# Ledger of designs, part 2: VHH binders against Putative ABC transporter glucose-binding protein TsgA13 (tsgA13)

Target 1, 363 residues: Putative ABC transporter glucose-binding protein TsgA13 (tsgA13), of Haloferax volcanii (d4gpw5)
Amino acid sequence: TGGDTGDTDDTEASETTASEGTTSGTTTGDVETTDGGGPSEGETVNAAWVYISEIGDLGWSWAHDQARQAVDEQYDWLETEYTEAVAPSDSERVFEQYAQGDVDVIFGTTFGYQDPMYAVAEDYPDTVFEHATGYRTRENMGRYMGRIYEPRYLAGQATGMVTENNTIGYVAAFPIPEVVRSINAMALGARSVNPEATFKVRWVNAWFDPPTAREAANALIDEGCDVIAQEQDSPAAVRAASDAGVWTSGYNAPMGQFGGENYLISPIWDWTEFYGPTLESLHEGSWEADAFWGGMETGVPMLDEWGPNVSQEVKDQVAATEEQILNDELDVWAGSAFEGESDEFLFQEMSSFVEGVEGEVPS

## First folded at step 3 (VHH)

Design b21 (from b0 with W105Y; framework vhh_ozoralizumab_d1)
Fold by ESMFold2-Fast, scan of step 3:
Structure b21 (fold): chain B 363 residues (1-363), chain A 121 residues (1-121)
Amino acid sequence: as target 1 above (363 residues)
Amino acid sequence: EVQLVESGGGLVQPGGSLRLSCAASGFTFSSYGMYWVRQAPGKGLEWVSEISSGGSLTKYPDSVKGRFTISRDNAKNTLYLQMNSLRPEDTAVYYCARGSTYYKYGGYDYRGQGTLVTVSS
């Protein structure tokens, strides 16, 4: 239970190290257990997910929850639970409540959880913590993120090959490095197969604002864009492009049903490829803290399925480039202004457009 | 390397005003969204305000909306919080924080040492 005596001040390091821990700190697959319906090996793993938003966003929280559901169905030794709509200011309490229970691993899925999770991890050394988008680790706390710019580059090639006006629209969220990186990767991809391709960007200034995203897409189409890409937590821009009969690429989740006959392909998240191996390692007692930043070779950032009218030539070009990325034979940033930049720079400091993107990143 | 240094805290009477400043260094300030967060004595961290990298978008919780205004000067690498109509419950240590590039709905990666604001008659 939570009391009015809030003794959770994260400036008190000695307080955060006071936890005792569980009697069993390791999960192992050597002992078979039967939980009904079939046999399982090792102890039951109890895992909790903490989401900043509601799962119905068709965006970030949705993608993580799809993976939670998938691994829950896949592994009979796994029990999952979650809490949604957890503000950063409430997250320390939620993490502590899970850690005090029978939860073996806690996945925190927004950057605002950094300090709260780091503090709780110190107090509960027998509980495993994993922080999506985080930068700090402990012996019992890992971090993870995916290199979505790789499938953005591939989707970019598709846009560059189908455009007839050489003008591609991008409905973007915020002018921050994550979004600038995605725009740049798509532009580099398009220009790798079509040097005349240009990108026009419109900023929605929201991750989820379907009416504004639709208006941004329509404005870009009115300006001559015959392909619409987007970085939003809704399919509104994809639907607008489909309604106007122009090609489209989505984001976060498969959007083929909304793009219809004009759908190309989208960069999406399959967090199952991170959560699956992580949970298996916990079940086997082999888990170690890591700073996972996985590319397409991990299966985490990936492409969904092609639209019904995409030519075999486009599919073959993208497949060949995807193979090069998977075999570490192609660096997305090679030949660009960002060639040779550190992972930290790519993650946190990219603030300018590459050649082919019109205008400048807003300040 | 990343440094955030807050200033402007102090003792103020209920109904009064204070302006907090945060000097940022060690990163490209204009590329990051910024936050103000606070921690009252014996309480957890509470989000107070956020601002986009260019300053065109701001967000506030209902507890401070209409009373507090976040702003930034990218040429000076400085973040501000104008606090008006201060209440005793606004008493807290206020922290300047840098937003993450992966922050979609909330979150930050670095925060400063904090500056104490005491609202007392």
Scores: ipSAE 0.000, ipTM 0.149, lowest interface PAE 15.3, mean pLDDT 83

Design b22 (from b0 with W105F; framework vhh_ozoralizumab_d1)
Fold by ESMFold2-Fast, scan of step 3:
Structure b22 (fold): chain B 363 residues (1-363), chain A 121 residues (1-121)
Amino acid sequence: as target 1 above (363 residues)
Amino acid sequence: EVQLVESGGGLVQPGGSLRLSCAASGFTFSSYGMYWVRQAPGKGLEWVSEISSGGSLTKYPDSVKGRFTISRDNAKNTLYLQMNSLRPEDTAVYYCARGSTYYKFGGYDYRGQGTLVTVSS
């Protein structure tokens, strides 16, 4: 018994397992489908996830995979499989391979899968597709994302309250609306409790590049930032901040172990709150293409736990504001240049910074 | 410090109903799955229900399915258990418990002091 061989076989089995959509009773009719391309009510659901990076530790793909594992454990009628480290240029082939198998639903989890998934969905109308961070839909293709700007605003208040230099650094991935939205929300949060707070942004131009993210964090610290926030698929910037003795906020998953004594709080994902209802609708035969855009009230975007040295004053302020968000009493964008903008604008068209963020969004 | 305080227990007749509440503090309640577990006199701990962090997923053992409903109010940091069609075998101390991970079912790390539910005619 070789652990590596067993792990390889388990990984290959998980990735390539034939998820037979047919159960007993195949004599008269082997497969029953309902409107929406899913299996009939009570039949096994076979679901596949496609990840841009290795699942690894505490990144975007990791957060989706935690939810995949959770729903797999929750539902005896669900079989899951996944493929990791799929570049957008390779994704069309991977989607086609799953659609040609007995997979009922394919979840594609990065913005770059936009056009490949949309193309494959046209060719496989009996397969359901769901695209995280996507903007296009079909009869058999939905899209989903969480309003992570809500917990970003809350984490922003914490950064604004602890900064002594009024200079907060943000290690960002790409200059796209998703990232600009997160930066702006954090800045608005910080400035809601500290009008003098300013943000400096450095662009890694990658979702996962720990060495470059660490360098960006250290450069921001050298420029006088005493708080480091990030939007990366690794804890590298959080670890760099901790090593330098400055406050830090992470992203995607709980990063308290890397922030240590300097950890504030992070916006994180619980995709279980999306995948669970979606898979139940497929199992029930009631799935319809939708554009899910859920806030903290859904439990999808949420906060992790406070770091050990965060004051009660900071915690109380954030808790009071979280209560307002959960009760639909606070609009994050109120008083900003983006007040009154549509969800579609916030989702796909936000390309400029709010007051308090230095510089301009790269073109 | 993590605190979970149960309330709402008491004496009820068989076939009756009772609603338990659990007030949570000292952690980000909205980010944790929550559980109700119970312990009958002289017996071990038995899970009664679980609920995901946002409330969209719930799970029950066959012994209470269809009779008990777990719910949560994240704005108020409160967990609930609505118990209907109560039976003498439901007599137990009921504990509110916090999930040991953000995303997974099947494990909890903290529980409160409990509230006694007695089902007797």
Scores: ipSAE 0.376, ipTM 0.736, lowest interface PAE 3.5, mean pLDDT 87

Design b23 (from b0 with K104P; framework vhh_ozoralizumab_d1)
Fold by ESMFold2-Fast, scan of step 3:
Structure b23 (fold): chain B 363 residues (1-363), chain A 121 residues (1-121)
Amino acid sequence: as target 1 above (363 residues)
Amino acid sequence: EVQLVESGGGLVQPGGSLRLSCAASGFTFSSYGMYWVRQAPGKGLEWVSEISSGGSLTKYPDSVKGRFTISRDNAKNTLYLQMNSLRPEDTAVYYCARGSTYYPWGGYDYRGQGTLVTVSS
């Protein structure tokens, strides 16, 4: 009567511990999970996330953490933890500490974690690793990324339709295939509806540097850009565009609040559509390493909401093209230098701009 | 303007099946979690199912689990509810609803006008 307790038919608190915890003798443990790489079916899953920036970035790390919180709420058998603001040079220690503990899966969420995570995965074959934006795998290490170039192409159509100067600015992070692919897709989208559209790129050389991103956006506006797109982990470039009264498209997370009356639409991430199925496979004991490369049909890369002043003509054009992408009726790269290239090439090897993007990719 | 238009309701015998549809417009459908909720005569609103923006995660209360299946077609901006093994107690007006965020567990902010499902001999 005094206790606030209750019995539930679907409680995970009643699950048996991993079979490795079962005693079979005092000198040699009776272990059945040496090749398992995770918990046994029906047991609690302990998952850790490692973030490059603080969750308050309102961008990349924020989007991953929103999905962590969502799956934590979804599954009573899931326990989550995280570490934020982990530089690549510090990441090996963090991965090793989680792998030495009771963590079943470690999600590393930045490109620079590749070599540290790959090294730790070799030393801890019973721990599962997943690397966002990664390019290497192991038996116990998968990689995952979404084809963000699909919603980037759609956002590009919007930029091409609203520009009056035919000069669109792009505040970019690093000259790596992931970023080049996004720039190219936006340019192809814009030019599909406006063949005179041109793109000017400024490189911040950081994923999260709001003051430098703001300066880059303002420099592009000073050069005649009347639309600002960005690839940063913050809304700083979107805010700068809004302050200057020019159209803007964000990235990673919904940025309508920061773009205000000049907001178009942004490619964003719903990582819940990757983390949910991945964690269920670990809970079921069916996880195996793969190279997830999902398009808009998966729900991982997607569009947020339209800004308040975007015309119905722009919305209708984008909606028609989105329908074609979702039905596999449009290839973003068709008619470009990259038509017919493999998914592996698109993911890892794209190092040059398409027509309409000024200059060359820095070496 | 956000619009949600339900269809597919009607009279069905106990043990029968119906498929409800909801046509969405006025927002980016693929960016929102979606719900089905129902209201039986003289009763309050009851949650029936929810689905994530990409369709990978679904939830059901025990009252319909195993009998009802929620699904979506983002290319057609359409939400579905497949209802099997229908019971008289499933008689209600069924509403589709848009999640308040693209994460489905945030509740809903918009609801359609509903479609009546009557399970009777």
Scores: ipSAE 0.338, ipTM 0.712, lowest interface PAE 3.9, mean pLDDT 87

Design b25 (from b0 with G33R; framework vhh_ozoralizumab_d1)
Fold by ESMFold2-Fast, scan of step 3:
Structure b25 (fold): chain B 363 residues (1-363), chain A 121 residues (1-121)
Amino acid sequence: as target 1 above (363 residues)
Amino acid sequence: EVQLVESGGGLVQPGGSLRLSCAASGFTFSSYRMYWVRQAPGKGLEWVSEISSGGSLTKYPDSVKGRFTISRDNAKNTLYLQMNSLRPEDTAVYYCARGSTYYKWGGYDYRGQGTLVTVSS
């Protein structure tokens, strides 16, 4: 558990800043806040994170917690705390408890927190709320997500170049726009360099279910997939692919350790590029609710390190395309059914597959 | 191949300023935390500054904090170090270095040839 500091009895305790390369200490004592509620310029900011899974998932919650630890280390004026393993049905209570306390900002990190956080935000107008993957805002509630479809497109090119069977498997969580968008972007990337590439999707119907994800990966391999990609909060599908000698791309966090000799590259998150600026704005008293939707130019969605056996030709192709994305010279959706669609559509309304993805999105 | 090429060093008087540049190639520059490190005559390598992959987080040791500013241009694969209020003890060869893809200090695996900065009258 990355957020547990060990220096106090409080597992939800905040972190204090420390010098680079050292573990932060935790302070659960009194902090200065505005007497009328909310943070003011130059005062200590108290921030809480609410995670759907245990931090040890090595995926989504882990990536957010790595960023929490990094910003805590960076800023002397920041105190952080967290609660893990919070199901959506329990989240309203957790948000309300933080809002009733000395917390200036609450970060909720799963789609299922939408309605609970939105309700609590209305009742606690002096508390700031930020919802990862959310789609609604209030004056005191922002939303944030990264355009992970950009590094998905790039990882897709790698899958398209290494496949020999032209059959790529995708172990997916839920049939919602966030996931459909990622599948479609990877397929477009693969087909941009290999028009014969096809994708087979298996739905786990969970964000974190390592045994089912492993079964899905193995079933796709049995169906002829020689590359396995995933959208899960664990490395289970990556490890299954590696065990079978099949190329693999992960998600959320670097998974090269689990993919080994068969690792390609993964779309990952650097949430410090969102949390840093957001916390600085709270410290400066300039925070305003926003609908953050940042691409690779922000550093939030990015690629990890190449696997050890990936050819220079693959690396060069991806690097050239990444440069075009960073220079705003390439539209990932160009030539697809989604060309010209708004950011709102891409975020909330994408519910069908592009050409090259087998079957249809489940209803 | 990974390449890091520093430039911008030179002779400057105490209190003066210099801007160093590092041209990076052969890897996904936007995905890496980057560092400036220096080596003074007869001494070991010393960490000078670091910057996160997107540029939102920067860190400095007390010896240069408030005087040096690290920045990056990911579209141009270029890292910068703006050095102000230079002191004789800042005399060193300055190296650009590539770190981990994550934002925590894990060391660096590639370093450039260096650029010499001499602070003297």
Scores: ipSAE 0.000, ipTM 0.366, lowest interface PAE 12.0, mean pLDDT 85

Design b26 (from b0 with G33A; framework vhh_ozoralizumab_d1)
Fold by ESMFold2-Fast, scan of step 3:
Structure b26 (fold): chain B 363 residues (1-363), chain A 121 residues (1-121)
Amino acid sequence: as target 1 above (363 residues)
Amino acid sequence: EVQLVESGGGLVQPGGSLRLSCAASGFTFSSYAMYWVRQAPGKGLEWVSEISSGGSLTKYPDSVKGRFTISRDNAKNTLYLQMNSLRPEDTAVYYCARGSTYYKWGGYDYRGQGTLVTVSS
């Protein structure tokens, strides 16, 4: 990340602080600190989550909240709270209210929180901020995301193997690198086992808009797509595919109950693998702003369970490829226009489709 | 077919150590929380450790906390249990068990054949 949180320079202005070369916990004095704050080692950590939608979305916000509940149960020294249904335009006020209170860390969980959180973090240097899907950092503000393109590639193989007309639909949120990367990875996965597979993309221009996502899925089905994938914060596209008897792959959270007989598998999140270590570092006084970018090896991006009618041949193919990814034997981007690109490029700069994806990324 | 194959059990003196391994196949190992559970002769199953899918969260009952350490190597599809300061009451068949795709969903659906650990005084 861009933060210098945890800098323990001995020339720091007059505080009796962590000058030892570590974020050691106890900081005393009444002058400015440069190490980004957080609770003292061994003290209770108060953490707040800010969600774009209701936790009952059964998708993105639900997945983050499952992890919040899991870490709350895991750690006796952790107290958690949350606020639901916070639009980006309201988020600066919510972040400021938490920062003014007894909260040690604030997790903002949607892309649109970038500017509001970045502004508030400047004004509250003793509060720690973490922004899911973000791309800007401060000394007291980290960012985090997982390399979901790895399980997308795997789910893509399943779509490529089950399609009968070689036309797969993708209900997408926004034309940003995060989403383009996921579309491209799924297309590469599908084409690795079925070179004739093609993808049609529809842009919802929202993370959580179940009616519009359903309409997009139905439009893709009407255009001949016999598999529907999605990148939304709800199962609406999965439900639409199931209702139409079309194969489907979800996103964010296990969606097997919504895909029914036509469910394939979904890339999902286990955010406990990020929140656990992050909260532990805050409790220990060792937290530093970082740009977390973890693959399947971290357990953050992962696959859920197979649908009931997926063949053993499909399962075996995906399992073999997953082992190659986990062993660093497979580069998802090999043979594509993005072969050899840096992690920074993959995270922040990807703005065009790979071969097999129809059309252009909107500007 | 889901397969879990435990190894590393044996006879050990009180205060000794053993490391158990579990080789997993037939499912996406990296996507599942994993458990170690044990059954002493004539007793029911007792869980002895849990580990999240990526390995960052672990949980232990008071009976083994501080003595046992669960870990995993997702690249090798292998689960481990390091057992230190073993006691006669740790004598049991130890089973590797597959949990849920989410840490907090709890419970397990598959167990291996087990490996016998005998702590002999």
Scores: ipSAE 0.014, ipTM 0.515, lowest interface PAE 7.6, mean pLDDT 85

Design b27 (from b0 with G33S; framework vhh_ozoralizumab_d1)
Fold by ESMFold2-Fast, scan of step 3:
Structure b27 (fold): chain B 363 residues (1-363), chain A 121 residues (1-121)
Amino acid sequence: as target 1 above (363 residues)
Amino acid sequence: EVQLVESGGGLVQPGGSLRLSCAASGFTFSSYSMYWVRQAPGKGLEWVSEISSGGSLTKYPDSVKGRFTISRDNAKNTLYLQMNSLRPEDTAVYYCARGSTYYKWGGYDYRGQGTLVTVSS
């Protein structure tokens, strides 16, 4: 009822969690493997997901859980379970409990799970592990991430075309390569259609901190930013931008309802395009550890739906560029300081801003 | 199976130059950031330089900035360190190292046996 924007974000996350269905910090009763009939081997695949936050965050964990629900509904031979709100320091215990149980694959969905999952994978060679945002693999452990910089570049073009102040704000999580890469791609996109566009970055130092994200967005608006982009696991910055009447782009999940009349478009995840093929390979006994790094052609990183007041000119420009990316006719990094760098560099090493981004990456 | 073999060390006078080389094998060299680190007599390991996988980014501490240049030849799986205006305090065993971490904290996972550089009159 009449709370501030930080309380509103917490209330929205809680309401979204309740609206999406049951919420639980533990398994949902799909713990045991069922030995039934099916194609090929006739065995049920049991898969577990481990989330850093609650699935009602409307961010990263929510996007992974939407994909879990979708593949569970799609495949009759698949049983899924999850544990939410697992801090990295608690994750080794959770991975061990699943590995000691009868699960075939464990998906860990935050970077901080790297060392705990890598250690548990060594001790449980008959269990398959998959680590979103990970950088290390084992024979029984793969890693996966999408090239979200592609839809970020496209969203960047939209920001560059609608800005009147040539000053775009970015509410960012942590100064790590994943985030720096997204900021740089958006700036390159904006400057590809508007060479005068500049970006101001504010660091929340958290993936999910709605009050701090709101404060960061409002500070950027006070500094003259007329567009607010964000990289957070909540819609708080999008809502703050909408409340202030400035354009906004979200992240992870569709945020059009929070941006309202000022919504542009957001880079989002469709993880079903990774989880589907991965689970099918496990069902067929053909799974091998891989370092998945998929672009928009895979369907994993993608754009959501346009806001209601975005002009046809903006939509046409973005659609034309998207077609070039899909046809392998445009490299996002071409003409930048990062032209010709390897995929491993783009994934692990990017630690400086491109031209047009104000300041420097904190150390 | 990962091997890093340094060469090019030796005795040189103050103000002189040396070029170190590191031959890498057993991994996809072009996919990894690379480091030079050194250990002077009676001291701990000191980071000397780093280079990104494609070579677009290099970094140096103030102690060697402007005097040392790191470079790589991905077609030859070779890392280089050009050392100019050498000083007695540059005397150390120099190690080639492979980058190991997403955040570069702790820097590297493999290093070679090292090559001795002695700067003395």
Scores: ipSAE 0.000, ipTM 0.141, lowest interface PAE 17.8, mean pLDDT 83

Design b28 (from b0 with G33H; framework vhh_ozoralizumab_d1)
Fold by ESMFold2-Fast, scan of step 3:
Structure b28 (fold): chain B 363 residues (1-363), chain A 121 residues (1-121)
Amino acid sequence: as target 1 above (363 residues)
Amino acid sequence: EVQLVESGGGLVQPGGSLRLSCAASGFTFSSYHMYWVRQAPGKGLEWVSEISSGGSLTKYPDSVKGRFTISRDNAKNTLYLQMNSLRPEDTAVYYCARGSTYYKWGGYDYRGQGTLVTVSS
């Protein structure tokens, strides 16, 4: 008996209430005895975020928390709270704690939360759950992720245009479809403007390991890479590139302050564009479990600002391609082995590199 | 070089409508929260509307809520303000302004030259 399930919005409820106030004196006390689940339409929404790392990671958890702060400031009817540094093995307890309280929605923000959140959602059907990077859903549990491959493609064009050695390094987290997809999109972008561009990948085998990410970046620079891109929850690889005077692209959050004079641009997240509409739907009683997979047109995956020394020619090229992506006039995967693949394949099943990426995806 | 160029202002009668446009260049428009602000003759700057980078969140003061609609076309690097049910008190120079980046609501750091809206019979 969830108050958050239904098709009516706040405006329609207000109209119905107003109409009944003038034409009906009916007491609905009996209806109230059966209505106690979830947030009711127009009521205060209590939302909790669960983060894998500390907000000070300046990456993934930081980006989600910036969005939490933004929606908290935006909506008078919204109250937010969070717990940081929650390992997947500890996450079931944290989800249960929130679900036992007065929290209406719980956002879990790492892939490892999948099974713990899915289990808790079964036990708390009146609580809404949303899982970033997830692959399973329930009636009361949605999943969300953005098509970051679109801004990766654009950042890739910048790397392809500035490289002098045609050798670009990529400091990667894990050999999973999410990461392989990002590497491939960047390589396709670079090669769209520079067919000679090649990518060398080093695997950190962690989302957050700044010392190992720095070592990986330096190893790639030693191998001749004159551009360093990364997929980590920290700016460590961007800092290493900056220290070496090498061009760099970051990930997750704006990293211009760490890339300095050699900063290009980074694919980043504006989760406000997901959390805002989701919280509004909860407030309006219209929320339904969904598998959000939004592109740049949603504003969720986006680009940050250009570094200070990037030429106007590079900026113009990327802007023209961004316009095509926003108008649905460019297929990032066109001409590649993945042309025509479904959104579900792109999300969950990409396990091999495109032409221009050195080596093979580890098993 | 950051540039914001407003257009669409003019003389309109009370109850009328106008649509303002702002052409942005010199920065990654799609990454910025954007504002419309106005200044009536002899008065200070007044916030009119703001919009998030992807357009999902909008804010309005009570003075224009329900009458004005802010929108953006990131493919065209253009910000819009649809003004309906205009009142004499809406007479002002309207400025497009660049807000904060990445999740942050806040002040704006750049403003265009403005476009004059006069609501008079």
Scores: ipSAE 0.248, ipTM 0.669, lowest interface PAE 5.4, mean pLDDT 86

Design b30 (from b0 with S31T; framework vhh_ozoralizumab_d1)
Fold by ESMFold2-Fast, scan of step 3:
Structure b30 (fold): chain B 363 residues (1-363), chain A 121 residues (1-121)
Amino acid sequence: as target 1 above (363 residues)
Amino acid sequence: EVQLVESGGGLVQPGGSLRLSCAASGFTFSTYGMYWVRQAPGKGLEWVSEISSGGSLTKYPDSVKGRFTISRDNAKNTLYLQMNSLRPEDTAVYYCARGSTYYKWGGYDYRGQGTLVTVSS
């Protein structure tokens, strides 16, 4: 999800110091000493996470930190640390501090970290870097993201089936390809079961700004939206929709407790399915830079649980479509202007709305 | 309503193999981590395996590590346990159990009726 959050600026949060410098290395028999990997002979992998936001109970950084905690619990050979509330402008310093220490891998979790991480990776070729939502790689720097548009399409079908006004609101963060892709996928999903469904988008211009997100949701409801979806690092829009008695779909983490009686379902993240295999490859010495772009088949982008008042008809429709996606039998972009576009285009170049989304993407 | 239905249990000789299946319904299977747990005659419940929602992370106690393999097919809403090199002490009722929506939450909230595995000459 990335970016600098609107009026919740990450630059003011206290940062922890990077791990103290030690020399990372592995002795491999009688050959030259190498860094990283090797057999399970007491080798420790030291991993650091750098988060744009403070770790909250729900949101993008929260979802990554849940996965960090999960892999820390899973592997006795893994030591983890993190620094939260790191603005892109401060991130180069944080990456350098970790790279100078005993850290084998640094995970940077917002798209604004691209240039800072890419620069530091050049100066520290023995340290592994992984950039969530990134678009550039090096021999020692990979990138990763999930095809969240798949569970967005599924959540979209639910919105299209429950709307009575055929007007669905979307509280969006920034007009960047990641967000445009999610809006478009939801609209395509809704229109696959309800050709009359339309989407109205309001831009918060922040990933985390609960008061502004709540106001955007209320404004959309005032304009006739009877379903509110969102792309924010908080449940504020979901809570506003619930308070107004309109249907709602969240993002990042399960938000059923905030949507209550009006909750549909949300696209969420389980980054454990990426961090686990990545850390195992580092432990084994088999890590290579990659451009991970995993769909629901990987378990990284997924759906949470249905709200209490969602009909069996809606659940059955979504389940049938999910089965097709998991079996690679449905292309969510089929029949749209984006049919046949490359994964790289879908990832970093999508800049226009599909039919059914009102207005234009801000330039 | 959450349902977990185990199958594949039976009598097998020491050193043999058996594959258990668990058919899940009534919830979004692909969202949940899953467990296999067992109860031997006269003993308490013992965890024997867990798997993350997408299947990338698996965990085993030392008693079955290297012999048992947990896997899942999210398109079919099915959990599996491949049991190799079975020993008499593996004799137990095996239960499929639903974990949390995130791997780290641990524990389970629902389990099936179980399937009996007997390892005897």
Scores: ipSAE 0.417, ipTM 0.752, lowest interface PAE 3.3, mean pLDDT 86

